# Ledger of designs, part 50: VHH binders against p49116

Target 1, 238 residues: p49116
Amino acid sequence: EGPLLSDTHVTFKLTMPSPMPEYLNVHYICESASRLLFLSMHWARSIPAFQALGQDCNTSLVRACWNELFTLGLAQCAQVMSLSTILAAIVNHLQNSIQEDKLSGDRIKQVMEHIWKLQEFCNSMAKLDIDGYEYAYLKAIVLFSPDHPGLTSTSQIEKFQEKAQMELQDYVQKTYSEDTYRLARILVRLPALRLMSSNITEELFFTGLIGNVSIDSIIPYILKMETAEYNGQITGAS

## First folded at step 4 (VHH)

Design g50 (framework vhh_7n9e_1)
Fold by OpenDDE, second read of step 5:
Structure g50 (fold): chain B 238 residues (1-238), chain A 120 residues (1-120)
Amino acid sequence: as target 1 above (238 residues)
Amino acid sequence: DVQLVESGGGLVQAGGSLRLSCAASGFTFDDYGMYWGRQAPGKGREWVSGISWSSGSIAYASSVKGRFTISRDNAKNTLYLQMNNLKPEDTALYYCARYYTGSKWPQDYWGQGTQVTVSS
């Protein structure tokens, strides 16, 4: 028993690949995205409640919500990542593809809409000025979502989600006591995450690195990755 | 521990010049390439210029090419950025960083930065 999250879970430091190029290339974007993905997964792994669910449940849970976690991570790390620049680069690449007639009109629309959704979401989060604690709890709420198909231990997952929500509520009440509706404003952003296609996210950010494999397929490997392999870029590492 | 300490920033008028310094410690300076980055208010980090360990390779962002000059003194463990013909759009927190290449995931080391403000 105890709190779901500790101060160690609030830290979410993303380090970008070196060297930073003048023009963002696909490799840089993919590597950056991969680091964020790893950071997000290892953040989840660092939560005792997550560990308590067991390996199979953990894997299933992350598979279900990785895109949402990743997107929250994008929002949180937007400045460090120069997300606007990354997205612009992606758009430019897309435009080139359009000119070469490699994509159908419908696909172009889908991809562009996805990018706009990402931009809008991140902008909305920035406007709300979400802090590190709030992000941590939002991630936890997203992580411990019991409504994904195929999950085991849904009752326990639900309890963890409730705990995350309660702790977030307590935090917001204490920290933002004069803003009575802040909690609601924050929570109503979460549905937007589920409107985003994981497939499109994967294509935009990861195609250059994973090739024909899926994020879904590598998640177990990421979750088993040793901390040392990630150069200490894990939540709680100073 | 790796430490990078930037200095030399300040307020200047458009067209003015500044020279930034970065004092490095906690690692073998001449084994690593170094680079300058900047972050303008409300914007993400931007790569500005890079220099190899021996200064044999130098690169600049298009936005600063011809105006900025990167250099290093390995004997002094110091990286420099001479900034000439400064523009308001150059206003940013400038930071120095060490390039990382290794068997593990690359990791950057950078300082706290020095503020450069260019007024119109």
Scores: ipSAE 0.006, ipTM 0.248, lowest interface PAE 12.3, mean pLDDT 87
Fold by ESMFold2-Fast, scan of step 4:
Structure g50 (fold): chain B 238 residues (1-238), chain A 120 residues (1-120)
Amino acid sequence: as target 1 above (238 residues)
Amino acid sequence: DVQLVESGGGLVQAGGSLRLSCAASGFTFDDYGMYWGRQAPGKGREWVSGISWSSGSIAYASSVKGRFTISRDNAKNTLYLQMNNLKPEDTALYYCARYYTGSKWPQDYWGQGTQVTVSS
């Protein structure tokens, strides 16, 4: 009978590595991205509706949507992260890689298109002035997506997604009563999240991770971490 | 424990001005959009104005557009409504509000309200 998310789930505060280096490097970018990823996983794990689905379903959902959650997190934390500066540093590194013949032109084109899509998404969210409540519910809509391939317990997931959509709608309609198109402007941005490649996100933000292990492969281990380990990762205190 | 405390109402003559304030506590103020509503004697509840967390999106009811200005100070956890060129039909109990998930209006988080009376 209660709301899908509590006020504690609306709060989403990223702690950046300190101090910021004079010149951005892959270590700083990877550490910043890892903190956001762990914060996003901890956020999802703390939702009672998510816990109620059970461990196997939880793992499958997060494996399917981590890139979408991470991208929403990048948009929400863009100012704290100085995301535009990070993206500029990544672009500069890519241009240097072209000059040194280290990457193919086709791959660089794909990565640059991804960066453009990411910037366009973040700019759209900023122009709409999306707040913490709206971000929390957009993340919930993405998390409780019943339409990913391979999911088997889709009925309950769909009900939680519908609950998230209804609660977001009520919030927007009551807060901006005369702006009849605000919800539509927000929701139409969500399909773009699925067009962004998780492999390219890994290359841009998680360079230097151990071996060739993908993020979705480590998700079962991240979700099983104790709260103290999550806190260590999101503050850099571990 | 969410608390919203309105102030600044009073009796004013038509054409006058008032500035309403709302002090918020018990939640992270800058995570939420906020709005002002009012209820006049013998009338239904009316949404007046809404503002997003950083003031980047603002909307007004047609009845107040051009006369009222909504603003917020996140450092002070305070919402404001500047009311100019007041009319007798603006007479109402004014309350600031924050949406409460799963509740019907008027069961949203909102304060006791502040009375505004405009003499003709």
Scores: ipSAE 0.664, ipTM 0.859, lowest interface PAE 1.5, mean pLDDT 86

Design g51 (framework vhh_7n9e_1)
Fold by ESMFold2-Fast, scan of step 4:
Order: sequence, then structure tokens, then C-alpha cells
Structure g51 (fold): chain B 238 residues (1-238), chain A 121 residues (1-121)
Amino acid sequence: as target 1 above (238 residues)
Amino acid sequence: DVQLVESGGGLVQAGGSLRLSCAASGFTFDDYGMYWGRQAPGKGREWVSGISWSSGSIAYASSVKGRFTISRDNAKNTLYLQMNNLKPEDTALYYCARHTSGYKPWGFDYWGQGTQVTVSS
């Protein structure tokens, strides 16, 4: 009936840890990434359609797509995060690991390919000048993916995804009326998100904060957090 | 998910031997360098030994060199520490750790909960 997303769902503001250290370290990178992850999950939780699917379905959906949501968030917040600086520090660390034989050549190749794919994705989104409304609907399309194994309510999820696609189309056609192919250029970027390993994302961005637990294992707990607790995590307060 | 589970600790007399094991799961074990570290009561963690993904490079802390031997069995996803000629100062919680692809200059991301080694005089 009503729109899938309201104007409040377009607002996506990452608050970075302050002050930025003189030298990047694992704690700063992991805190920055964690704030983005919590912001992304709080965003999903605020959608009435998402809430209507129920706790078990919500957990399954976010477990399946957190890496895609996180990567979209990295692209949207790349400037705020100084993502290029973070990736350069990681590449330098990997170069040292090559010299010290501390990671296999196969692992280093996988991680470097992941970093390259991430940079290519972020650059493509920047070149397209994706706006806040477009990001909100792309996240909704990713979130309401009916094709993940083990999902219940798949017909309802598919309807929400179709609604997201339709509302994105209406927005783009109205706002960018002179660019007939804009929607197609945007949508063709989405399949690349599924080629990126969640395990590599976790190792690159979350090693200093998660320790011995996977993001997949903590998702149910994050989704149960009260609004005040979410706000505390995304601002570093309480 | 990544898990590292240490075993083989216990009470042993000075001059004795113990063999520690670390069972790894949730990742491709042979892609990563591995480490043993320890923490004595009331002290910080200290690095004990490291082994490359292939076993081609091995290093030891000066305090254990010649007495401890690190090894790995990539087919079994297991890291070992053979400890010989144990001394009371070797009393500590021993934990294994994985080298990381992420930004961390000293190289560790995941740690086990540890196995207690107590050496009586």
C-alpha cells in the first residue's frame, strides 16, 4: 500500500571515531567498520516491511546479505571513511606478509582480488554519482532477496523486492528523466556484490573487534538490540 | 566461524615435557601462518613461536629456543608445540593464534582460549 521506504530511510550518516590516529591501526579500522555495520543493521530494522517478516526471517535475511549491505555502505561512505587510505594500509600489510611468507600465495591472491573488486565497485558507484535515494533502494533490493537458501516467507520477500525495484524505477525516471539508461547502469552493478567473499571482508575489516566470533554468529544479537543500544554503537557512545 | 582450540596442558615437574595441540576449524588452515603465545599470571602476553603456512619458515623467542619445537599438520588442521626441559618460568596459559590478511602490524587476529601449563619445581 504505502511506499516501502520513507524519507527517513534515505538518511544514512556515518559518524567516524574521533580523533583519527596519526597512524592507522586495527582498532580504528575495526571500530569504523563496526559503526558502519551497526548503522546498516539499524537501517534495515527501521523498515516496517522488514519488521513484518518476523525475527527468524529477519535474522536469515541479514545473515545472507550483510556483506552486500556492508559493501554498499562502504561505497556510500567511502569519502567519510577515507576508504582508499584504509585499503592502502591493508595492501602494505599484505606486501609485508608476502615477504615474510606468513600467508600462502593463494590466500594473498584471493585477498588482493577482493580488494581490487571492492575498489572497482566503489569507483563505479562514484562515477554513476549514486544519490541517497538510489542507495536506499539498492540496499532494499539486496535485503529483500528471496533466493537465499533456507528462507521462509519467500513470496512476501519477493513482493517487497519487486516493490523496491518499482519505487527505484519511479524515482530514477522522475529525477533523471534525461538519462534513459541510468537505471540499467545502476542495476548491472549489483551482481558484483555476490562475488565478494564475506570471510575476506570479515578478515579485512573486523579482526580487531570480533576476535574469535563470526559476524554471522552475532547478527541475531545485534538485531535484538534496542534503538538506544544501536545509537550507542554507531556513535561510540555508551 | 573461525575456531582455535588448544589442548595438552597440565601439571608437570621441572625438566619434564608436554606436547600442546591446537585444532583449527572454520578456515583453510594451510593458507595461514600460525603462532604460539603465552601469558603468565599477572603479566602481559608474550610471543613464543611462529611457523609459516608451508612450514618453510620457523622462529622462536630466545627464552624457549632449543627447548620448544613448533610444527603443523596441514592435513589435520592442527598446530603443535613440543615443550622439552620445562622450567618453572614456563608456567603460563598457552594459546595459539592465526596470522591475518587485515591491517595488524604484529600479525595476529584469532586466538584460542588457551591451555594451562604449570611447571613445579
Scores: ipSAE 0.425, ipTM 0.778, lowest interface PAE 2.3, mean pLDDT 88

Design g52 (framework vhh_7n9e_1)
Fold by ESMFold2-Fast, scan of step 4:
Structure g52 (fold): chain B 238 residues (1-238), chain A 119 residues (1-119)
Amino acid sequence: as target 1 above (238 residues)
Amino acid sequence: DVQLVESGGGLVQAGGSLRLSCAASGFTFDDYGMYWGRQAPGKGREWVSGISWSSGSIAYASSVKGRFTISRDNAKNTLYLQMNNLKPEDTALYYCARFSTGRHPYDYWGQGTQVTVSS
């Protein structure tokens, strides 16, 4: 039995829509977020341990954790995405929505609190200077969560999660040998992901989706995509 | 998940009336402004009418002002469009939409309900 993740699973390269518009809009934000979501799901489906669980389990796991994977991806790709600029644009739009009586004050407060939690999470990861290997294993820990309702094969999922934790520990201890508490500082960040509402994430980043298409409804299709279809999605080819 | 389901469309003669309904689920309906749009065959989407979360602000496209009335029942999670004095040019697929938190005016659109006005 080899390692849970190979060097190819550490590589996580987001390509942004080009050109970046002078003023950020819903179309650009949605395209950028969709590319990150597709990259994250393609990453997950490429893991042999994930494939071994079978299609039904794979779909259930990703439906349960896509928001956590997406948020880790936002933190990892924050610089590439100019995430701070995107969030500032959303905040400005929400402030205008109050003045135009388009959204209730309670809803705007919920959305603003979500943005602040997201900013704090991304800032904490940036301050820790989380590397690509650490991100890969944090995503694996989140993906192989045995505690979501409705899961089958929970014992096998738990074993993969433990393997991810052990391999992360080995890496951190070897690479950051003089920082005794680094692993603990990294792992205590993960519970914050469970405080992020998937509904608000969908509203903030996937507003440009046409009709009533939910992330939950498209997950099975993304997981079944062939390489050509995936490449079409990430490049925006029609 | 967010769902918007339109109903009440049909075939009507010029000068007639129809009342469209939009049943909303999967979100807190009274937190959002709502809109009606329409699309005729081979044309882009046209904004028809909008109503704020509180019903305190209402607006209409010039082409429908005085003939159409938008309203909402927050207790029933339902948006309405009362259409009077219908004209053949009102023939279109009518959609309801939730206000976007982004810079575009619409977040989610329903599947639509077909309105056909005979001359």
Scores: ipSAE 0.000, ipTM 0.450, lowest interface PAE 11.0, mean pLDDT 84

Design g53 (framework vhh_7n9e_1)
Fold by ESMFold2-Fast, scan of step 4:
Parts: sequence; C-alpha cells; structure tokens
Structure g53 (fold): chain B 238 residues (1-238), chain A 120 residues (1-120)
Amino acid sequence: as target 1 above (238 residues)
Amino acid sequence: DVQLVESGGGLVQAGGSLRLSCAASGFTFDDYGMYWGRQAPGKGREWVSGISWSSGSIAYASSVKGRFTISRDNAKNTLYLQMNNLKPEDTALYYCARYGSKGYWPEDYWGQGTQVTVSS
C-alpha cells in the first residue's frame, strides 16, 4: 500500500563546491561529481521499498546502476553544474593531448564518443522538458531493474519497477493530458543509459579521487553512512 | 584502481648504473604517455624523461641527457629507466608517472617511488 515515491523524493538539490575556480580543473570536477553521486545514493536509500530489499540487495542494485543514476542526475542538474562548460574543458584537454601525443588516438576516440553520447542524452532530456517528478520516477525505474546479472530477489525488484512505471504513467497522463505520447518519448530515452560506459564515466568525473579508489569499492561505504556524515559530504564538510 | 609500482632503486657509487622498472596496472597502458620524475629531500618534483604512448616521441631533461635512457614494453605494461654514469646529484626518490594535464582531466598519476642514492 501507498505510493512508491513521496513528494520528498522529488526534491533533488545539488550544492556545488564554492568558490568556483577561474579555470576548471580535475579536483573541482571530481568534487562536484562526488556530491552528485552522494546525493543520488542518499536519494535511493531514502526510498522505503529500496530499504525493504535489504543491505546486500541494495548494494548489488546500486553497483549495477550507479552510472545510469549518475547520468540522469547529470541531465537533471546540468544547469546547476554548468555541465556544458565542464565537458568543453575536458574536450579541450583531449584535443591538446592529441597534439602532444600523450594519449593514444583510440583512447581519445573512446572518451570523445562517450562525451557526445552524454551531450545527446542531456540535450534530449532538456528538449523534452523533463520535470522533477518525471526524473524521480525514471531514477526509480533504473534503480529497480531486475535484469542485472547476479541479482537475488528479482521478483520483488520487478514489482517495484512495475509500480514505478505505473505511477509515472498516472502522473504524466494527469499532468500532461494534452500530450498523448509524452510517456513513450520519455521511456525510449532510458535504453541509451545502458550504452554508457561506467569506466569512462569514472575516468571523466572521478579521476581526482584520493588514492584512485573505484566507485564499486566506495558504494557499500556510502550506503552505510549515517545521516550526519552524509550531510557533511554533500555540504562540503567531508 | 590505477597502480604504478617502481623497483630497481638502491645504493650505488658515483659512475655506476641502475635500471629502474615501473609495473603499471588498472588502466590501458598503451593509451598513455609515461614519464619518470625525481624528488630530492626538501625539493620539488623534477621531470626527468618522458615517452609517448607509442615510443615515437622521447624527451630528456638536460641534466640527464646522454646518461639516462627511457623505454617501455607495452606488452608487459612496464616502463624502464636505464641510468648510467650516476652522479651524487642524481640522489632522489624516483617515481614513474602517467601523463595527464596539470590541473585538467586527467591529472598526472604518480607511483610511490623508489629511492636512488649515489655515494661519492
């Protein structure tokens, strides 16, 4: 009983590091991305249905989908982050690396293709004018994906995903009643998220992590953080 | 996770030779230019020698040119520094590094280093 998401799950406020540097650098990009990742994981763990699956299932789900959640978060927070400026800075660095022969052409091509896919995704979401409720339900559909390898409790996960889909449908039909095909346009954007490489996302946004730890290794830690510790991370009191 | 593990340092007399190795893991070695740097106690990091991803471009600091040779084996994910005619002034912690851009993506990544001590 009851809805999968409450109005509190629609609120998604990213606090950027301050002050913004005159020239964008890897540390500012990494801190900004880390705050978005922490916000995304805290959002997920605040969902009662997610909590009900248990710690092991929660860790497995987030490890499987963090890149999809992060990319949706990038699209949702693109204006707050000045994401276009960040991506332009990375592209400029890659262009200079070609000239200096410091990175292989194959590596540069892989990273450039990823940036172009990310830009296309964010632009498509902006053109559709996706609202906060729609983002919340899209994140829930991605989070409760029963089809990742190695998952247990897949029947319960599938039920929560179906509930997310039904509630998104109800919301869109009531709020955008004049746009008969809006839901279809939104849902066909989701498969693109699974074509995005989590390894390349990690290199683009998290290369400044101290000790060069993997996102996979920190996920269980972040999911176990107490509320005060989590709030310290997203407000810059880390 | 990215790992760079240097080896081959030690104590050597002036005029001697050492060969340093750097074992790289956690990334596609062939995609990155690499370099060797050094840091003496109380001093900043000094760039020593760099090599492109393909070995097509190699450069040396003036202080080591003609004495040191940088090379890489992409099949073994290993970077080398052959050091000949060592001087007391070459005494430093030697670290291998993956090229990035200072203050940009990606940042240079450094190993923990291997100590080279040249006695007079």
Scores: ipSAE 0.012, ipTM 0.407, lowest interface PAE 9.1, mean pLDDT 85

Design g54 (framework vhh_brivekimig_d4; also named r102)
Fold by ESMFold2-Fast, scan of step 7:
Structure g54 (fold): chain B 238 residues (1-238), chain A 120 residues (1-120)
Amino acid sequence: as target 1 above (238 residues)
Amino acid sequence: EVQLVESGGGVVQPGGSLRLSCAASGFTFSTYSMSWVRQAPGKGPEWVSSISWGSSYILYADSVKGRFTISRDNSKNTLYLQMNSLRPEDTALYYCARFGSLYPKGFDYSSQGTLVTVSS
């Protein structure tokens, strides 16, 4: 039938909570990250194909891929978030913790590797100058991943993923006609998303707001919110 | 010194309402996300609700959504939990908490709690 994504799915506008404080704190970081997470979930819910899978299937799908969607959102919104400044503050804190013996060396290594992978991913996307249409289709490709354990309706999910891939190919070939290998360069970036730990993402971005609950555990609740509730959370209106 | 003092607990019949308060002192309340956490008899702690410093983000556990309302008054350094349509399963010691640092993660501060008993 019609396209998987409409022009409305290209719009992805993050509203930051306030002017960035001079000295970054955990609450500013968590508030910014939470707004991006809600925006990402709101984006997924707006896709008719996603809703067509049914509540149980679409909830399981987002629980499996939220970290990939969140990371793509970080890359897309890196400038508005001043992500490089946030990551630099985290690195500075980690370096002080090493010198004060407050964290284990193994844990610090894992967190630093995660930050380096995240920086490399965001830098690669920026260097490729990924546009809004490309981000929308990349998010759709990771959202409609049929290969997560425990999923039902995997054949339908695979068809939606293939549709996303075909529409991305059509867009890139028409828009960047002189760059024959652009699609290949974009698609080879995606496997890196699955190598990034959701546990470390939670520790870096969500520890101050959500406490000790995991993101995948609260996803069913967030997906049940009415549209007005979503809008209230991402804009600060109530 | 950081202090959190909960009040408002009590005994109520199923379907009743209670309003909990948490008075904060010893820190800049308006710069911290705040949470309500409960511990039922014989069970581990369960997160109930969280509110960001500016009230821009509010989250509820699925078990309390539509029944409980979290709010804060930064001018009074006070956190609130309005509990409606109370059920026997809501019986617990309720704690006010804040989050303190990126590493290690978790609650920096909590108080002695206020007891809520729903029975009939």
Scores: ipSAE 0.011, ipTM 0.420, lowest interface PAE 9.0, mean pLDDT 82
ESMFold2-Fast, scan of step 4: ipSAE 0.006; ipTM 0.117

Design g55 (framework vhh_brivekimig_d4)
Fold by OpenDDE, second read of step 5:
Structure g55 (fold): chain B 238 residues (1-238), chain A 120 residues (1-120)
Amino acid sequence: as target 1 above (238 residues)
Amino acid sequence: EVQLVESGGGVVQPGGSLRLSCAASGFTFSTYSMSWVRQAPGKGPEWVSSISSGSSYILYADSVKGRFTISRDNSKNTLYLQMNSLRPEDTALYYCARYGSLYPKGFDYSSQGTLVTVSS
């Protein structure tokens, strides 16, 4: 069998909405997030191994890990997105809600903690200076996680995850031979992804786009989505 | 003031077609994702379709995929929904919706809707 990922899967270019408003409003944030989500899912769709799992399994996998993939995407695209500014804007919006007494104290705390976790994760990834290959493999490892409940073909999923891990090892050894512990440093970041609530992520980034529908419910459709313009983005198998 | 005005609804036979329009005003239309939502009698609102600000991304509910086409003309500040192969279960009030509210979850604005009735 050939490699799990090819060089084509390393490309992960997010195009931001234009023009950027002077004040980052909710729709801009949601648009940006939506594009990232779509890019992430279409990236997954472009992986032959992912395709081989079948539609039902594919949907289940993405449902299980979309938040993690999205978060990795946030980290990877943090500069292009001006993530710090987006997060600040979200906080500002949250503050407005607080003033209007729309949120409970507990909810505010949860949301703020989530934002903090997101920021810290992205900062940590930036400090590690993760490159495009490493991100691709990390996303693959997250995507092909066999430990989610309700999955079919778990043995095959596990095999793909192992392959992703092996290829990442080979890449890191080849590219960063002088840094013996780089692989370990990278992998130990992954647990942080599972500490993040998908529900809160959804509320922060997507309520301004999908309304009262859930990301979970639309994932099958996103995976089948037609893209009018994808310039330089991966939309399918190469 | 934000305004969304739907038009194009009516009575059609099963298998027929309708084209809905939504005229938007009072905001920068070209910077917003737009959606169609419908509400059938006795049922809650159902999401139908969404289109990104630049039409790069289009999403459909499973119930309408392959039959409905969402589009927009930003130069005209208009959202469209081409509905083909209509079925009785498509009978509903159709709303044009804008999203812009982070809290609470939901639409930040929707119109009065246009009624679509599919009956023999």
Scores: ipSAE 0.011, ipTM 0.289, lowest interface PAE 9.2, mean pLDDT 86
Fold by ESMFold2-Fast, scan of step 4:
Structure g55 (fold): chain B 238 residues (1-238), chain A 120 residues (1-120)
Amino acid sequence: as target 1 above (238 residues)
Amino acid sequence: EVQLVESGGGVVQPGGSLRLSCAASGFTFSTYSMSWVRQAPGKGPEWVSSISSGSSYILYADSVKGRFTISRDNSKNTLYLQMNSLRPEDTALYYCARYGSLYPKGFDYSSQGTLVTVSS
């Protein structure tokens, strides 16, 4: 039954809201992040192996790993997003919140530590110059994680993860033939994704999109979204 | 439809230079790492060089290191191989490759390639 992923799964094209405002604001950041989130979930739902697991399993997997998928997407699309500029704007906003006594120093410390971890992850991935094929398979490894609490069908999920790992290994071995340690350098980046707080990611990137609703709560609706609705969300078009 | 079209091969004397080009179509070139692979007469395929999608990660086979330079122009969907200080041992049919086109399946000649002959 062929490879886990096809050429269509390697293509990951984020369309940014246009025009970029003179001064970055919450609306622009949230719209940009929402487009990336929707692109990431549409990417996952397009995988035949993912579809084969069924709707309940699909929802459980994405609920468990959306923050990891989103963070990999941030790293992959960092240049397109001008992510460093977005993060700088967020930091500036947090500093203003301290001065206006809107947030406690302890909370700001937690959020700043998260931003520093995110920047370090994205910088590490950039230094490795991860290509589109490698990103696709890293996302597949994260998506098909059998070890999240509450999952069913763990045996089949594990088989898909092993297939993703095998195909990534084959790709790296053939494409970067003389670099025997490249795969190891790439894979040791993945555990850091699970240390990133999904609650802080929601606060930083999605407050303007969902208000008081969690990403966890909207995932089933995004996964069931029709192509026309999905395209509207990705481009901001009706 | 994925298509890779090589050009720039020819006959050159030892110590000479050639520039190979590969025009890519049917896929988003800028998202893929690209490779050059060669096959000498009567021998199996040999990996020559690879370049990452952003051009910041480049690798060469020991046999060509210091003599060949791989590069790409993502705006033109084109891969290049600048070959300097050519040796008779570099005589081969040269193919540009994307994973999933020639790897991991056996090498064949349905992809046209471009012939490089180094002889006096």
Scores: ipSAE 0.359, ipTM 0.746, lowest interface PAE 3.6, mean pLDDT 85

Design g56 (framework vhh_brivekimig_d4)
Fold by ESMFold2-Fast, scan of step 4:
Structure g56 (fold): chain B 238 residues (1-238), chain A 120 residues (1-120)
Amino acid sequence: as target 1 above (238 residues)
Amino acid sequence: EVQLVESGGGVVQPGGSLRLSCAASGFTFSTYSMSWVRQAPGKGPEWVSSISSGSSYILYADSVKGRFTISRDNSKNTLYLQMNSLRPEDTALYYCARHGSLYPKGFDYSSQGTLVTVSS
């Protein structure tokens, strides 16, 4: 019944923690990432089609795709986050960990490869000049992915994904009518999201938030939070 | 709250033309894909045509392709169906439907319908 997304779903505004420290630290990075994660999950749960699938399906979908949603959010919010500065601070910390013999070379290599993939993804999205409508529909396409293991209601999820693809096509063809290949260039970026490890994303961005607890374990809690609690988390209000 | 008001139906001779209109209110028309659906006497509903929110994606049933044209005016919250070269088998009650699916797999219609009769 109706469009998959409304104009309110195009708006995606990250509020950074304030004041920004003179030197980046793990607390600031984790708080910034946590705000983006909460904003992304609040965005997803506000979609009527998502709500219609029911709580169990909602939890399973977000558990399967949170890293893809988070990475799209990083790309979309790269400027407001000063993401390049955050990644440079993480790299510096990793290099210091090698010097102090705290981490194995194999682990450092895996993490550095992840950072390179993330930078490449964000750079490709920036070069394509992806707009707010395009980001909203790309997020919807990855959210309504029917091919994750263990999902129920896969036919309905697939219908919502197809609807997202059709509405994105409609928008791009109308708005960028002179660029026949734009949609294809955008869509071929999405498979790269699945090459990035959710475990490494947790290690890089969420170490200070969750300690020994995985993002998968907190997702049901985040999805059940009241709107006031979500707003508190994303704005830093008490 | 959601209202769809149809007009333009009537009696026409074979080979004639009619233009159907559907005035929408109670929702953000410009964000919804819309469809025309018809039901002939004693038959089940048949999907006729669909148009995406921005008019970039348009589909027609094989039975009407080349004869009917779907269009919309988002500034007026109005959906149109231009019907040319009408045939007796086009006789049906025509419904305007607010529809998320652009495929002719089934449909949901919300309007009261407008009767189109093609007879000599």
Scores: ipSAE 0.000, ipTM 0.090, lowest interface PAE 21.4, mean pLDDT 80

Design g57 (framework vhh_brivekimig_d4)
Fold by ESMFold2-Fast, scan of step 4:
Structure g57 (fold): chain B 238 residues (1-238), chain A 120 residues (1-120)
Amino acid sequence: as target 1 above (238 residues)
Amino acid sequence: EVQLVESGGGVVQPGGSLRLSCAASGFTFSTYSMSWVRQAPGKGPEWVSSISSGSSYILYADSVKGRFTISRDNSKNTLYLQMNSLRPEDTALYYCARFGSRYPKGFDYSSQGTLVTVSS
């Protein structure tokens, strides 16, 4: 019994690396993205319903949805991150390298399309003025997705997703009572998250962190990380 | 620790105006929708107005539409309510409110409020 999320799950505070460099570089972008990824995973593992599913299910669930959680986090933290500036710098770099290698031209097009989709998503969330409560429940809906291949306990996951949807509906209807279609406008944004490539997200934001190792490979280690280690990662403390 | 401190209440004649302020601390104000709720003596709480985190969506109770204006300044962590054309029925304690994450309990708001009295 009780709500799916508590007040502690609505708070989502990204601490940026300091100081901001004079020129944006791969290390700063990677550090910022890593902090957001670790914050997102720490957020997920703190949910009692998520913990109740067990370690194996938790790992499978996060592996399936980390890109969706990360992208929602980028939208929520876009101002704190100066995301538009980061994306502009990446686009500039790609345009300057477009004629360097003929074979990389198709890759550049794929990456540019991903950046445009990401910008469109973040802009749509900004125009909808999604609040912290709405973001928390959208992340919960994405996290508790029963339809990813290879998942066990899918009926339990579906029940938690339905609970998230119900609690979001209750919140939106009470808080934005005169805006009859607000919930529908918010929910139709979610399918776009699954169309964005996790491989391209890794290339854009995590090149300096993962090297030859995928995010999928490090997820089990991040989820097992002690709270102190999580705090060290998201604040940059050693 | 979430704190909401209301101010700006007073006594006005019917047709008068007042501007209420709410200073928020202990949470990231800019990420939350904020509301004004009022409670007349001997009555239950009545929702008055809500504003989304970036001010893109604003809602008013039918009883105050066209007379009250809600606004916020995220740089100052402050919520405002401009009340025009006040009526005796607007007499109440006014509370700044944040919608809680535990939906069934409703709003998180201060215990003190600011008193608005509209009398001739």
Scores: ipSAE 0.000, ipTM 0.139, lowest interface PAE 20.9, mean pLDDT 80

